# VH-VL binders against o60147, part 11

Target 1, 175 residues: o60147
Amino acid sequence: MLEKNKYLYIFRHIQTNQVLLSQGNVLKKTALFQLPYPLQKPVAPNGMRPAKLRKDHWVPLLKVEFPNESMFQSVFMQLLNYRKYRSVQPLTSDLLKLPIPVRRRKIMRQEVPNTIADLADILNKEKFPENSVRLQLSDKSDSEYADWPPSVQIDSEEIKLSRGFREKTTVDEAR
Below, E stands for the ipSAE of ESMFold2; O stands for the ipSAE of OpenDDE; V2 stands for 0.75 times the mean of E and O plus 0.25 times the DockQ between their complexes.

## First folded at step 1 (VH-VL)

Design b11 (framework fv_lerdelimumab; at its last look DockQ between E and O 0.07; V2 from the best seeds 0.00; counts 0 for: pae E 9.0 > 2, placed apart)
Fold by ESMFold2, look of step 5:
Structure b11 (fold): chain C 175 residues (1-175), chain A 120 residues (1-120), chain B 109 residues (1-109)
Amino acid sequence: as target 1 above (175 residues)
Amino acid sequence: EVQLVESGGGVVQPGRSLRLSCAASGFTFSSYGMHWVRQAPGKGLEWVAVISYDGSNKYYADSVKGRFTISRDNSKNTLYLQMDSLRAEDTAVYYCAREPYDSSGYYDYWGQGTLVTVSS
Amino acid sequence: SSELTQDPAVSVALGQTVRITCQGDSLRSYYASWYQQKPGQAPVLVIYGENNRPSGIPDRFSGSSSGNTASLTITGAQAEDEADYYCNSRDSSGNHLVVFGGGTKLTVL
């Protein structure tokens, strides 16, 4: 039996550079559960969940098309596990010297490159068939955070930020 | 020394209401999110609700949504749980608990608990 | 039925080693934390963030995890270790923030 392709959508917060993983091309409120809850002051060491999902604050970072749901689920869970592992590592001494707000911003700015590197590391280890995984980025220079395996076909067209992940038809553009 | 002291438990009939309080001391209460966790007699622990440090965010277990309301008064260092439309299955010891930081997923301090019995 | 599963009871001889396990999909994404509860008392945190001990918890308590399983290990079990032990984690489903295992009664023989 033929299996449907499955998509991973990754969003970036325009202000904090926090990252959200999604199965859908628009974020649901439940995606915020991936972030530390905004329950305490100061917020968690590496950032916090916004009080409300503001969809205008989350823009596309990248989209991945997998051959099937099973491959998507495996990669999705591994990405979460990489983030879990990184979140419990001791901070370096040079980070600990920084004032807390500066330290926090520096750590959050690493979420985008870290997520991209994690994705590439997973894809290199999984040994998917050549060109079986299509990757599309909002900023093609972000591909430079990692070395990609032959299984990954990087789309030459960037995701246009003004359209989110949804593509407009030619009719809509003509109006 | 961090202390959490619950009060307001008692015996009530189904459909009635109770309000629980948790008095906090030994830490900056207004900087912490606070949780309620319950334990039915002879049963395990069940998460009930959480409220953010400033009261702006509240989350509930599905079993209590629409019936329970978590709140806080930071000027009195007090956490509350308003329990409406009580049912027999709400019978439990109710604990207040502190997360050490956002999304830690664990509680470093617990109160002693207060017993709520819902019986016809 | 809970998202986290624990064996309901385990026994250990005084001075011996015991493992208490906790299983669930949430543990693939989030670490487990462990609580000790003695009769008539509130739970006490003994392990968090995989293998960190709060101040005052003996070093005979340790934690580990692999896949969807977390373990609490007590080496050199003492009579005072007899208690109920609960694991907890963040909920991966998004229906609630926190989920607990059903608890394991540890008997020290």
Scores: ipSAE 0.012, ipTM 0.534, lowest interface PAE 9.0, mean pLDDT 82
Fold by ESMFold2-Fast, scan of step 1:
Order: sequence, then C-alpha cells, then structure tokens
Structure b11 (fold): chain C 175 residues (1-175), chain A 120 residues (1-120), chain B 109 residues (1-109)
Amino acid sequence: as target 1 above (175 residues)
Amino acid sequence: EVQLVESGGGVVQPGRSLRLSCAASGFTFSSYGMHWVRQAPGKGLEWVAVISYDGSNKYYADSVKGRFTISRDNSKNTLYLQMDSLRAEDTAVYYCAREPYDSSGYYDYWGQGTLVTVSS
Amino acid sequence: SSELTQDPAVSVALGQTVRITCQGDSLRSYYASWYQQKPGQAPVLVIYGENNRPSGIPDRFSGSSSGNTASLTITGAQAEDEADYYCNSRDSSGNHLVVFGGGTKLTVL
C-alpha cells in the first residue's frame, strides 16, 4: 500500500515571510504554535503569532517528497528542533543595534532562507540514496539559499501559487 | 561589561509598600526585556514579572498580580518593582535579570539581589 | 504556579559523572536552561539552548533533552561544583511566562 505521510509541506506568510511546517497540504490552527509570542507589540498586521489562522495569508514555499514515512518523520522532527533551537540563540550585535520593530521584521524575513538552509543541512547530514528526495518549489530561485546533497532532485516545475498544494479540479482538467 | 545592581530591600510590615530598583550598566538598557525573579529563604527561584524594552508590555506571576507593578526608566537605565500590600509570603531575595532577546525565556545576567523581609 | 519537576537532592563522588534531570510539558516546545547557585550568591547561567555554554563555564558541563525531559550532566565532578542547580523554560503555550524547576542540591562526596 502507498505510504500517506511521506510529504513535507512548507508554507510562508505573504507579508511577513514567516514559515510554517505541515504534514498535510492544508494548514491546521495548531501550526501557529510554531510561531513565537513576542513581549513587544507586533510590527506586522498578524504580528509574530496571529490569534487566528487565516489560510489565505499562507502560500506554498516548497514541498518535499521522501521515499518513506520514516525518513519524512526524521527530517520533519529535525526541522522543528532547528526552529526550537533558533528561538534561544543570542542575536548578533548587528541585529541588537536595530530598533525592535525593524529587528523583528528582519528576523521574520529571514525565516525562508533559514528554513531552506536548515533543510539542506539536515539532508546533507543524512545518508539518503542519490535522487531519492524530491523538492518542488514555488520559486526555484529559493533553492539558491543552500547547497544540496546528491540525494536531492529539484523538480523543474514550480508550484502554482493560485492552487496552493491542491490538485487540479475536474473543471481545470477538462479544459 | 554588563552589571545589574539591585537596591531598596529592607524590613517592612505586612500591608505596607516597598519599591525596588535595579541599576543597569555596560549595555544598551533600552534594547532589552527585563525580569524580576525572587527566592524565599531556603526555597527555589520564582518568576515574578517581566517588562518589554519600551515598557509597553508587562506580565506578572499570579501570586503578585494586582499588588506589584513593574516599570522602567530608560533615560536612567533603571528597572523598578513597586510592591504594594506586602505579605509574609513575599519575603525573599529579589533579583533583576536580563533576557538576551525577545521571548528567549532565559537570563544571561543577574544582579546580586536585594533582601525583602516582611514581618511584624 | 506552573513549574518544572526536579529531584531535590543528588550526590556524586569526586571525579565521577552525575546527571540532574528536569521534567515538564514545556520542554516539548522549549529548551531548558540551567543555573548554578552557591550559598549567598546569585544564580549563574551554565547551559542554555540545549547544550551551549556561556564564556567561562567549564566543558565538563553539558546539556541534553528528549521529549518532556532535559538533563544537565557534569562529567568528572569537582568540589566547586557543589551547589543548587535550577532548570527553567518558557511556558509550553508560548505565552511569555517563565517557569523554574524546584532545584536540585548537588553534594560532591
């Protein structure tokens, strides 16, 4: 039988560039717990952690297909741990010199490059077979944020933002 | 180098008020969230309150809500804790502590503490 | 108040390895940090962010975490390591609150 949990779906916020990880192609409200609560007032309309999940505010960043559920689970948990680890590290002196609102905006904007770099770092440390992990991005230029191991195959086709991670409808296929 | 120096502790009777100060030096005080943490004699550490870098957000432990007020004066590099309606249970050494960045939840620097004794 | 659970006391022989453990649901979402406190002194940060040491902390101190549990390990305990050790973490809901463990008194025999 086909393994159901071998895809990792990564979303980004359309305004803040914050990143959410998902085991399914649709975000659940519990994904918001990946975002920190700031002590200071939010800079952006949704701040660092919005009170309600607005699914229309989150778009596909990339999709990762693994050979099996075990490999998916390992990488997914490691990415969550990288996010957890980043939440406790001291900020660089350059960031500390910035006003808090500017600092938070810059940190949020870095979540896409950081997530892609973390994914590549995890995959470089794992001993996966050549071309066994398939990446499909919404913007292929985002692949340039990291050096990928031989285990990774980057799909030539980009994810169409207008459809999210959804498959074509019957109407779309009839055209 | 970073220094935090608490003052204002002393012996006070139940029901009265006391104000603690924490003088900060060696860093840009206005860029850091600050906390108060206390320790009763022979007991463990207990979080008391936090204030954001600009003073706009404040949070308190349930045991002190409505009685204690945290504040700061960034022009004087000073953190304050106004303690009203003091109880015997508030007897403790009070430490000010620096959070290295927003919501990190740990403290990279602590003051030496100031003792508050609430007794009749 | 919500707190992390630590054993109140532990002993170790000079030069041997000791592990101090901290448990709580907040540790599933946030790493524990560890503080050393000697009598009459302020706490000193010894480990943060799972296994990072501040400048000046000896390499015999290390941290680890798994699930709802965090551990501080002292490899080759020295007499000066005798102290109270506290863990702390953010609230598991991410709501800005900080929680501390009850503390563990380490005796070096």
Scores: ipSAE 0.019, ipTM 0.601, lowest interface PAE 6.9, mean pLDDT 83
Fold by OpenDDE, second read of step 2:
Formats: structure tokens, sequence, C-alpha cells
Structure b11 (fold): chain C 175 residues (1-175), chain A 120 residues (1-120), chain B 109 residues (1-109)
């Protein structure tokens, strides 16, 4: 039986450095609900998300290939929960001293390293088989944000994706 | 197609034991965490127990801890629930449910359930 | 252990929008999932991970969250949407524990 999607793509906003997690190589509008702060106006009715997805504002950060869909789904949900947890944590005294717009920007700027660190932490805890998880980064230097477990094999080649998505390959179509 | 089929339910007296089974098919059983969830007649869903994909970790609700034992045989694609010292309040439809790997916190597939009735 | 609370019953007119809300401390840290259960049937996953829909679930179902709450919204309710709806999440006391809400009976008028 063919497994469903086992690929995690992470996108970064080119201006705010906010991060979106994607099930697959195409960024979906529903991903906007991951955002703790509004990116654009107009904002969705809840006041926290942009109404429309601007795919051209998002560039690939990394790609993760898991051994199967189950592992992908687990890690995906854990990453989302990690981010949610951080969003409700009390702000540090240093951050509280900053004007709200500056504070928000600073928090948003930390999403990339935090997400990478979260991923590494989750993978360290899961203890997957050695070299069973394949990680490809748009910038190899981003791998330095975390210590990776033996289960992770970092690809020597950097990922090249267009903004907002990657076109399907013949392998992708076979899924 | 993913399928989960529970069996082993029936009518038992308090203090007796019963063993439930859940037969899985249509997916790699050994790659998923499995849960038991029960529902008393006319009541809501109650989490019972979980077992990790490889069976190395097990957790139970306080209401069944010490009485129920969850297990699995990955070679047979089967999940089990050994229920000992049954009580009237254990009367429920028992569902097996699939959780993606570990700690996902949601169930993407459910069985149709098997009814367990504990009565004197 | 964590608790999730839901209104026991809500109603919606055919074609209208209804929101079912789940509340609990665990929702500050974890996303909720939602299940639809019709009489005599097993629960069916309709939303997970904020606003992810499994295959086969109509797009009129959506999920959202705020603070210690999660919500399931049905935009344009259909007669077949009449059912019990349950939320769940991980229990804050452990990564492997799960807690369910009490369930909400949705009536479509």
Amino acid sequence: as target 1 above (175 residues)
Amino acid sequence: EVQLVESGGGVVQPGRSLRLSCAASGFTFSSYGMHWVRQAPGKGLEWVAVISYDGSNKYYADSVKGRFTISRDNSKNTLYLQMDSLRAEDTAVYYCAREPYDSSGYYDYWGQGTLVTVSS
Amino acid sequence: SSELTQDPAVSVALGQTVRITCQGDSLRSYYASWYQQKPGQAPVLVIYGENNRPSGIPDRFSGSSSGNTASLTITGAQAEDEADYYCNSRDSSGNHLVVFGGGTKLTVL
C-alpha cells in the first residue's frame, strides 16, 4: 500500500520570519491559522490571522522526509503544539520593556530558530532509527540552531523551492 | 482501506474478567499508537488506555488502572484489552482507535465498537 | 487530570452557521481535535491540529482556537450534520494521556 504524505515542509515569511508548517510541498491557506500574530491586513475575524494567503511572501526553510505517514503526523502535531505552548508563555521582563510592535517583531524573528530547535528536540525524544529521517535545508547554516539525533540525516544539497510551493516530481505523483 | 474491528464484548457479572480484541487491517499496524476509548450508554467518550507503536509504553486512565491491561501483537495486527475485576460502571461500548505514531493526541480511525455489559 | 468542557446542546437552522466551543487548561498548550458521532455509530474525526480536515470531511467544517478554547464551526449547516460532537486533546499531566470533552448535541432545525 502506498503511504500518504510523509513530507514536512516549513516555510518562512520573507519579511517577518514567521514560520508555517505544511503537509506537503504546497502551502495551503489553512496554514495561516498557525500564526500567533497577524501578518497582513485585512485580518481574519478572529483578529489574529490574515484573511488571504500570499504565497509569494513565503520561502522554503526546510524539508523533512519521514519513514512513514504516522511519524510525520506525530512530529507535525508536536511542532504545532510546541509553538502554541510558546505563544502563551509569559513574556520576559526584557520584552515587556519594549513597545508592542517591537516586541512582536522580536518574537516573530525567533520563530525560525525556535522551530528548528523544536524539531530537533522532538526528534531527539522520539529516537527514530538511525538515518531514518532526511532533513534538507534551504540554508545549511540553519542546521546549527540545534543538535540533531542520529536518526536525522542532513542532506548535503540545499533545498530549492519556489515561493509558496514546490512543483510535484514524478516521485510525488506516485504517492 | 483502514479497518479496525473490535470483538470480545458480552455480558459478565461483577468481579469477572473479559478480554477484548481489535483486529487491524489496511495499514502498517506497528507504526501506530493504539487506544481504547469507551462510551457508557447515553454518555460521552472516555479515554481508557494507550499503548505505543512498539508496545514499550502503556498508560491508563485512573478509573481502570490496576484492573485493565492493554497489549498488542504486531505480528497479528491485533490490539487487546484485558479487563479484570469488572464493575458495573465499566459497562460501555469499547472502541479501539488509531493514533498517529505517538503523542499526536488525535484519532484518525475508529472501530465500530464492542459492547461490554457488567451486571449481576 | 485535565478537563474539557462543552455545552451539552446547541441548535442551528438549516444553512446557517454554528460554533461549538471546547474549553480547558490543556488547550493552552495543545490543539484540540473534533469528532462527529451519529446515533449507533462510531466517532469520526472531522478536525485536527487547529484547522486540518481529513479526507472526506466537507469544507464547511473548520477549526479555530483562542486562549484556553477551541472551536468547531459549521458554515452552512446541513441536515446530516445533526450529531454529537466531541473535542479532545492531550492531557496536560502527560504527553500520552488524552482527555475528552463532555460532548455537544447539535440539532439542525
Scores: ipSAE 0.536, ipTM 0.837, lowest interface PAE 1.2, mean pLDDT 88
ESMFold2 (binder alone), look of step 5: mean pLDDT 91; pTM 0.935
OpenDDE, look of step 5: ipSAE 0.505; ipTM 0.832

Design b12 (framework fv_lerdelimumab)
Fold by OpenDDE, second read of step 2:
Structure b12 (fold): chain C 175 residues (1-175), chain A 119 residues (1-119), chain B 109 residues (1-109)
Amino acid sequence: as target 1 above (175 residues)
Amino acid sequence: EVQLVESGGGVVQPGRSLRLSCAASGFTFSSYGMHWVRQAPGKGLEWVAVISYDGSNKYYADSVKGRFTISRDNSKNTLYLQMDSLRAEDTAVYYCAKDWEGSYYFDYWGQGTLVTVSS
Amino acid sequence: SSELTQDPAVSVALGQTVRITCQGDSLRSYYASWYQQKPGQAPVLVIYGENNRPSGIPDRFSGSSSGNTASLTITGAQAEDEADYYCNSRDSSGNHLVVFGGGTKLTVL
């Protein structure tokens, strides 16, 4: 198994707080397909998403290192599922009272804590070996959004923020 | 090992009812949504219905809405499809498929059970 | 409901590369997944998301996307790859939650 296939990176949009999942520390254009709603200003073509990925609008939220690719794939799929699942759930009465743009913004603002909570929930269900999963956050306080299982070791060091990238490495510079 | 085993298929006349079952094993059944997907003979795949992990949400294809009911018993690790007012066009192999709670990727499928609706 | 369209049939010579494409509006919003189905068998997931392979799927299978299209590529086709291939995604229309392509029959020559 390739080392690159065992890392999950999560990025946050600096304006909308929308979340993108990435298998690498560099966002790919295809990640935009994860977005259920269009990004705010400007309106994306076709009212869906920007035609081009603006990497500079995204900052790393967290990094997860898994023991192997299989575990990564399982968690990755489940995270996508959780997000999609929420998008198809019936709206609460309170949300229905709001104009559509306001409603969408409110939902998007919750993506960061929801994604973190989802990750914790998934990992709790998977019951991986103790300390087998390494979690690094851009902000350690974000770990408080959820209870983490014994399988998760939270790194004491925070991720260095770099727009569009988690962290520049020699390999990244060569790309 | 994940296993999904469908049962309950058979030959029925139009207007009749049939109940399909899917027995699940090898995973935490109560943690995942489940789907029914069907395939008419010699045709492609058609999504039928989905039920959330706890059964609180159900959705149906327009072609079966009002006639089919999806349900589950997590204590028995079993998925059900109640098919009422059956039509000839409902003739198909019916598969149960494991979901990723809204991702709509199907990582595991049963072998299917054949339902034939004919006069 | 939204539609996903596939070519009904394609062929590839043994050891060569083939691309099966799926097209539809839903693909602008959602990832596609790809399923392989051999005669008399249930479908098997071969690609999901951007370019992810489930365990047990050979690395000759890969996925890509562009605009309203998704593609499954088999690099170095093998005889056992002869099968029907279906794409699917979420349905952007809301009438269905899931939509499948019509399927592509791949013949390995």
Scores: ipSAE 0.024, ipTM 0.606, lowest interface PAE 6.0, mean pLDDT 85
Fold by ESMFold2-Fast, scan of step 1:
Structure b12 (fold): chain C 175 residues (1-175), chain A 119 residues (1-119), chain B 109 residues (1-109)
Amino acid sequence: as target 1 above (175 residues)
Amino acid sequence: EVQLVESGGGVVQPGRSLRLSCAASGFTFSSYGMHWVRQAPGKGLEWVAVISYDGSNKYYADSVKGRFTISRDNSKNTLYLQMDSLRAEDTAVYYCAKDWEGSYYFDYWGQGTLVTVSS
Amino acid sequence: SSELTQDPAVSVALGQTVRITCQGDSLRSYYASWYQQKPGQAPVLVIYGENNRPSGIPDRFSGSSSGNTASLTITGAQAEDEADYYCNSRDSSGNHLVVFGGGTKLTVL
C-alpha cells in the first residue's frame, strides 16, 4: 500500500537562506505562509496579485524519512511550533541595534542552522528505533549544526541540487 | 481566553461594498495567519481568504478574487475583509478563523457576522 | 462547492459507535481536520492532523486516515454529539487553499 506523508522535504532559499517545510517533494505556493518576511514586494492593497512562488529560487536542504505517518506528522507539527516560538521571542539587543533590512537578512540567514538544530532537538526527545529515521542532506556539513540521536542515520549520498527531490529512477530494464 | 469578534455585517444591495472586521484577543495576534470562512444559510463551510501573520502574503478563493481584499492591523489586533462588487451568492455568515501558518486547521473561530446581499 | 466528499447524514444510537468519512485526492497528501457545528453556533475544532484532540475535546473522538479517505470516529456517542461535522484539508490547486467537505448531519437516537 502507498504510504502518504512519511517524508519531510526541507527547502532552502538560494539567496536569503530562509527555510520552507513541505510534505511533498515539490513546493506549493501555500508554503510561503511559513516565511516571516516577504521574498518579493508586498501584495497590492486590493490583494489582486499574491506573492509568487519562484520554484527556481528554492533548493533541497534536507530530506527526512520517518518510520510511519504518525511520527512524520508529530515531528512536522513540532517543527512548525518551534518556528512559531522563535518568531515571537524578544530580539536580542545586538539585533535591535541593526537597521531593519540588515536585521531581517541576519535573522533569515539563521533559519538553516535553526531548523536543523530544532529537528535534532525534537528527534532527541522522541524515542525512535535505532537507525529508523533517515536523513539525506544536500550538504552533509549542515549535519554539524546539531548532535543527532542513535535513531538517526545520515545517508552517505548527498542530494544533487541540479536534480532537486527527484522521484526514484528505475535502473532495471523491462523484460 | 481566546476571542474573535466579527462585526460589520448587514443587508446590502448587489454591486455595493461592505467591510468586515474581526477583533482578536487572548493570543499573540501578530504571530498567526488568519482566514475568512463563510457559510451560506443552510449550506456548508467555504474558505474565502487567508493572510500571513505579517500581512505580506494574501490568497483568495477564485469566487472572490479581484472583488475581496483581506488585510490586518497588528497594532490593533484586527483582521479585515473589504468586500466589493457584492453578489447574491456572497450571502453568508462570515467567520474569522485562526490557524497555524502552513497548517490550515482552525483552532479558534469567531461567532460570525451575517452578510445578506439582496435586491 | 466542496472538493471533499462526505455523506450528508448519518444516525447512531446513544452509547454506540459511529464513523463519519471524508474522501478526496488532497487527503493523499494532507491530513484532515474535523469540526463540530451545532445550530446557530460557530464550528469547533475536534480533531486536527491525523488524530490529535484540542484541549477540552472528549477522548471518545478519534481520527484516522488511509489513502484518499479520512474518518472521524465517535465511540459511545452522547446526546450532545448531535451536530453537523465538517472535514477540511489543504488544497494544492490554487482555486482554494483550503477545502471543506459538504458536512455530515449526525443524529443521535
Scores: ipSAE 0.006, ipTM 0.506, lowest interface PAE 12.0, mean pLDDT 80

Design b13 (framework fv_lerdelimumab)
Fold by OpenDDE, second read of step 2:
Structure b13 (fold): chain C 175 residues (1-175), chain A 119 residues (1-119), chain B 109 residues (1-109)
Amino acid sequence: as target 1 above (175 residues)
Amino acid sequence: EVQLVESGGGVVQPGRSLRLSCAASGFTFSSYGMHWVRQAPGKGLEWVAVISYDGSNKYYADSVKGRFTISRDNSKNTLYLQMDSLRAEDTAVYYCAKDTDYYYGMDVWGQGTLVTVSS
Amino acid sequence: SSELTQDPAVSVALGQTVRITCQGDSLRSYYASWYQQKPGQAPVLVIYGENNRPSGIPDRFSGSSSGNTASLTITGAQAEDEADYYCNSRDSSGNHLVVFGGGTKLTVL
């Protein structure tokens, strides 16, 4: 029996590659507060507002199963802290040379690998029991963004898709 | 209260056409995909068609493709199913159903409208 | 189109646990949704996204998946749980098709 309270899901926005952390596989509106920058306006007709959570625009990046809710909460909070820390770090000279919109896009594109690396770092520090944490990825190649501790068992199966029919997405077509 | 109400069902002869309507209330209709699902008497559920939130994408079951047309008027909060070239095997209770906001599923169903195709 | 298969009928004693399983190739790639239907009523969504319960659905309902299967489990079956249960998922052929299982009649003894 799956208990959503011990599952960490990380979602990726299909256009901006921004990431959202979720307890369980259902995104909540409050997740939008995790975003340092506003979402780009999607090319969507019918007056869709960028500020509204469009769940169908987010695809699962990875799923982590923890032994219990307490461990989940610890890692979850640490991930949020890592994100906040990065947001206040000085920009590199290379980034400062870029126009602001380009700079923002570049930063957003780095969220996926950074988040994966953060997760691995946190798990390395936590020193959980061997093979006590199960990691499932939408793309197994994403696991290469970090070195995982012995506590992490990487699942060979990819995360299932289950988006509704708000709109057709390129990600859906690719599978 | 979230509600779907189907209408337009009735008795029709084979080869004829019928148009079903589904009136939606209690939610932002224009934000969700909508489905038609039917159930023949004493049989299981059969998916018929789906339309995206803005009507730009439509998909049909093979059993109705080329004969049925799903459409919507978001200004009226109404879903439609135009059924042409009706067959006896199309006899069923027709349900309209709201697509979930993220995962596959239908979280709101109407009570259905009966369509009987008989000579 | 792909097919989802279910056992046509299962039974469970009152207060006991029962698992209804759905099998199909599409379930390797997509989560299943489950619907309860009582006689003369419209279907009701009971599980979506593998193990999510809509508001109003009792905690005794849960979902799981493994390989090409999805399962609905009722832990502590109640008399009111007697109904037909249908699984649903995306068709593996693509084109955003949707498919239902054949349904399982659950009898509570």
Scores: ipSAE 0.322, ipTM 0.784, lowest interface PAE 1.8, mean pLDDT 87
Fold by ESMFold2-Fast, scan of step 1:
Structure b13 (fold): chain C 175 residues (1-175), chain A 119 residues (1-119), chain B 109 residues (1-109)
Amino acid sequence: as target 1 above (175 residues)
Amino acid sequence: EVQLVESGGGVVQPGRSLRLSCAASGFTFSSYGMHWVRQAPGKGLEWVAVISYDGSNKYYADSVKGRFTISRDNSKNTLYLQMDSLRAEDTAVYYCAKDTDYYYGMDVWGQGTLVTVSS
Amino acid sequence: SSELTQDPAVSVALGQTVRITCQGDSLRSYYASWYQQKPGQAPVLVIYGENNRPSGIPDRFSGSSSGNTASLTITGAQAEDEADYYCNSRDSSGNHLVVFGGGTKLTVL
C-alpha cells in the first residue's frame, strides 16, 4: 500500500474574510467560482473586488494534511457541498434589517468561522483514525470556532503569513 | 414597486443590428448582476448573457458570443443588449432579469420585448 | 456547458400530486431553481435553493434534490397550475453561466 499525502489549502481575503479552497498552495482563477457573490457588488473599499484574483489580497487561513488522497477528496467535495448549502439558506431577520452593503459585509466576515465549523462537522461525521488529520492555522485562535474530533491533530506552530503556505527549503535558498 | 421594463424590440432584417434596453426601478440596480434571457416562439427559455454589478465582468452563451454585447449604465438604472449580425435564429422574446444575492436564480423579470429577424 | 434534461410533458388530475424532474451533472454542485410560465407571461420564480418558496407562492409547491436530480412537486394540483415549468442551475464548468432545462408542460386534467 503506497501512502500519498494530500493537502487542502484554505485562503481568506484580507478585507472581506471571504474564503477560497485550493488543492494546491497557489490559488487558480477558477477558485473564484466558489464565492457566493461573484456578480454582486463587493463591499471591499477603494473599488477592490473579492471576485478578482489578486495574489496580495488572499492570505493563508489554514492547511489540512490528510493521510491519503481519498480522504482529501471526500472532505474537499463535502466542503464545497456545505458552501453550496449555505449559499441558499434564508437570511435571519436581523440581517434583513441591514442595508445591503452592511449585510453583505457581515455575511462575508462569517465565512471564516463557517468554513472552520463546516470542516470540523465533516471530520466529526467521518470515522478517520486518531491523529490522522493535521491542521496548521495562520491564527491558532481560529480553531476555537469548532470542537474537533480525536482524528484531528492541531499543529502548535502557526503558518507564517510572510511565507504563505511554503517555507524555503535548502534547495530553494541556494537559488 | 420592483420592476424591469424592456424596450427596443422590433422587426429587423438578417445581418443588421438592434439595441435593447431594460429600465430598472424599485431596487438598488448598481448592487446586482443582470441577465438577458430569450425565448423563441413556442420554444423554451435560453440564457443569453450576464453582466456584473459594475459592468466589469460579462459572460455570454456560445450562440451569441462575438455578436452580442451586454452593457449597463448605473447612473440611469438601465441595462442594454447590443445585437449585431442578427440571424433568423435570434427571433425571440428577450427578457431582462435580476440576479439574486444569496441563492442561484433570477428573482425579478421584465415582461419581455419581441425581436423578429426576417427577410 | 452543462445540459439539464426535463421531460417535455406531464399531466395530473385535479387535486392529485405531480412530480416534475430535472437531471444534469451540474445539480451535483448547485441547487435547482424552478420557474412557472403561463402563456404570454414572463417566468415567475416558484422555488429557489432547492426548497424555498418566494413570498406569495402557495405551499403546495415544494422542491427536493438528490445526486444529479432535482424535483418540483405540486401536491393537490389546481387548474391555475397548468403552465410550463423550467428548472435552472449554474453551469458545472465554473464559467458563471446559467443553464435552463428544456421545460415541462404540465396539463391539469
Scores: ipSAE 0.014, ipTM 0.559, lowest interface PAE 7.3, mean pLDDT 81

